# VH-VL binders against UPF0598 protein C8orf82 homolog, part 10

Target 1, 218 residues: UPF0598 protein C8orf82 homolog, of Mus musculus (Mouse) (q8ve95)
Amino acid sequence: MWPPSGAVRNLALVLARSQRARTCSGVERVSYTQGQSPEPRTREYFYYVDHQGQLFLDDSKMKNFITCFKDLQFLVTFFSRLRPNHSGRYEASFPFLSLCGRERNFLRCEDRPVVFTHLLASDSESPRLSYCGGGEALAIPFEPARLLPLAANGRLYHPAPERAGGVGLVRSALAFELSACFEYGPSSPTVPSHVHWQGRRIALTMDLAPLLPAAPPP

## First folded at step 3 (VH-VL)

Design s2 (from Sb31 with heavy chain I103F L104W; framework fv_ustekinumab)
Fold by ESMFold2-Fast, scan of step 3:
Structure s2 (fold): chain C 218 residues (1-218), chain A 121 residues (1-121), chain B 107 residues (1-107)
Amino acid sequence: as target 1 above (218 residues)
Amino acid sequence: EVQLVQSGAEVKKPGESLKISCKGSGYSFTNYWLGWVRQMPGKGLDWIGIIYPGDSDTRYSPSFQGQVTMSVDKSITTAYLQWNSLKASDTAMYYCARDRYEFWTGYFDYWGQGTLVTVSS
Amino acid sequence: DIQMTQSPSSLSASVGDRVTITCRASQGISSYLAWYQQKPEKAPKSLIYDASSLQSGVPSRFSGSGSGTDFTLTISSLQPEDFATYYCQQYDSYPYTFGQGTKLEIK
């Protein structure tokens, strides 16, 4: 039989689907063509988000401030429609998918698909964290008790929408500012026990640790 | 609030054409795939196909390809299933159902009440 | 095509019983499986999706489990309104396929 039978192709898809595709890691390059059409009226695009929350076309030769997507409406639409990639296509390399009608927008990330870039705080409003350049439209309540400083990589994490993996990275500059509020116990100088926020001493729950593949053992 | 309302029962003779309908309300009609499922008397469920109302893209079961045509009229939020020439073997209950995922196909979360089609001489 | 096999074809039970219905896929479908309930001359009703997620409004006595090829639907304490035919459906690959149904009858 030529081409190979559907059973052979289905086995390859089953094996690919059996592997967990939960991390936005620096996975090796895969074969695709931007705008490819595997089915009539379907277009597939491939994206990358870095540790600063900047979104790029995955095959962009230069990934810097000039080449990242800056259009607010596009960023809001893209990240609002983001969900885990359970399509059976590119799951290992692109663990998240943003659907816009007939467009499948595959996403891989340097760390997490959600990267918090700004703290939106005022005296009259509950503080919120904004992510990936989306401003007010991509902001969630700031939950200081649920901040997770990860000793293994020196990064800071915070809850994110469940559809986007449930945990987001706090961008380095913002993480540095928030980390100044941490309190360390005498027996654990690298893992804080509390955060001091707006006059309150808040115990850290560490409940996000199981969602991160590089979380240190308890 | 999501509802799918199907057209009434039909009694036809072999060789006649037929077009049955399914009207959606209470959701963004153009953003959800809509499926058709056949159930022959006393039998189980057979998937016919799905249509995306936003651009009329279709995916048919191989068993139904060329036997029926799915279409939509976005202006009245209505989907159609059509036969050019009915056969006695087309006698069945036909259900329309909404695919759960807004921009991705999956399972059916809301179902129409069904349209009984009887084809006999 | 992925074949879905349901067991048993029918079963008799009494109100208050724990009922288990099984569905087996001819190949791995991950968790892309739904369960539907159909009463005589009525449209099917969605019960469970993604193998174990309960549809909004469905009583907690219904639960689903399984992944890969073997799946179960459990009713922890059967009620009179639960006597119906139950169908599993895979949505891993086109064409979508249904199991042949399990008819739950009063004992």
Scores: ipSAE 0.006, ipTM 0.441, lowest interface PAE 11.3, mean pLDDT 83

Design s3 (from Sb31 with light chain S30D D92E; framework fv_ustekinumab)
Fold by ESMFold2-Fast, scan of step 3:
Structure s3 (fold): chain C 218 residues (1-218), chain A 121 residues (1-121), chain B 107 residues (1-107)
Amino acid sequence: as target 1 above (218 residues)
Amino acid sequence: EVQLVQSGAEVKKPGESLKISCKGSGYSFTNYWLGWVRQMPGKGLDWIGIIYPGDSDTRYSPSFQGQVTMSVDKSITTAYLQWNSLKASDTAMYYCARDRYEILTGYFDYWGQGTLVTVSS
Amino acid sequence: DIQMTQSPSSLSASVGDRVTITCRASQGIDSYLAWYQQKPEKAPKSLIYDASSLQSGVPSRFSGSGSGTDFTLTISSLQPEDFATYYCQQYESYPYTFGQGTKLEIK
């Protein structure tokens, strides 16, 4: 029965999405209740991830190390199931969605939903970057050639799973470590041309730049 | 009206590659998850995986991870299921099916007619 | 993985009979259960979702009930077109799993 047709709703969603780039920082005020049940057997929760990769309940007044989620199993499940929010619900304010059973976990972020926190390197394994507190379970291959230092905000970016936007933020402490390996040309002292990694001089591709949303207008 | 139209029957030898298709129409193709289900001759239904056409995000059943590849071509509203090297054990009817809501539910409301794949030497 | 077991594997019935098919999950799946009907040489047809919600266009003689681990599909008065194989499916967690099927045959 209801809804008898999603065609008009789907057209409205497409039009709304085409009017602005997807961003992690929802500015629009929206009304919700944590754990709300819009239909039987469905629960909706609202989350926020900061520039350090820490996950919070969106309506938490204090967002610090004490109040962030630390449960490994939960973080792995949450971020492994993270997808762009195409649900038709809260898309403007919460651009990402993680479905855990029939729990709809809406996410907005300060920068990117994926924030790399640690370089996982060992003698017997290729290096990987771990994100959002998920340890080895939330890690992807480290691709030094694809590191993107963005002059506009002074931040460092790296490829991330396509389901989470294809580009992730490198947390500031890790970015400082990785930036020590950059080589700058004489004509561009603020934009590196190469990275030196494990005895190799690697040219930066800068191919991630188109994936980052333009800065919002003032 | 919502329709899922699948490609025709295939007869192949072990080791050959194959790509079968499922064309969606009558709905917003990029906004609904699409699933694949296998049914071996005389047997029940086995879930292969699902793909979200809007960004090609995939979830595979562990039994099928690395065995097949799901993909989409948004410009022609078509999903694909592909094998690089077929085995006799791949002989089955393959169905595509749409998840009922734009939000992934796991319930398939519309089904394609099926593609019969026969692999024999 | 969550194992889905249907009972009986097959049953024979007459037109006009009340038929009950059961489905049991190896662990709790709340109400995240669907029922499908499949006729020979045909694709499955969607019947019921969320354990008890009837798919649009499905006759009211079909009904579903249950929650947690035990679920039932009931056909209140069998019609000739109802002879088919019925499958339950859980969608509480990945991988999605189907029951082995219950074949409903003419007595």
Scores: ipSAE 0.006, ipTM 0.447, lowest interface PAE 11.2, mean pLDDT 84

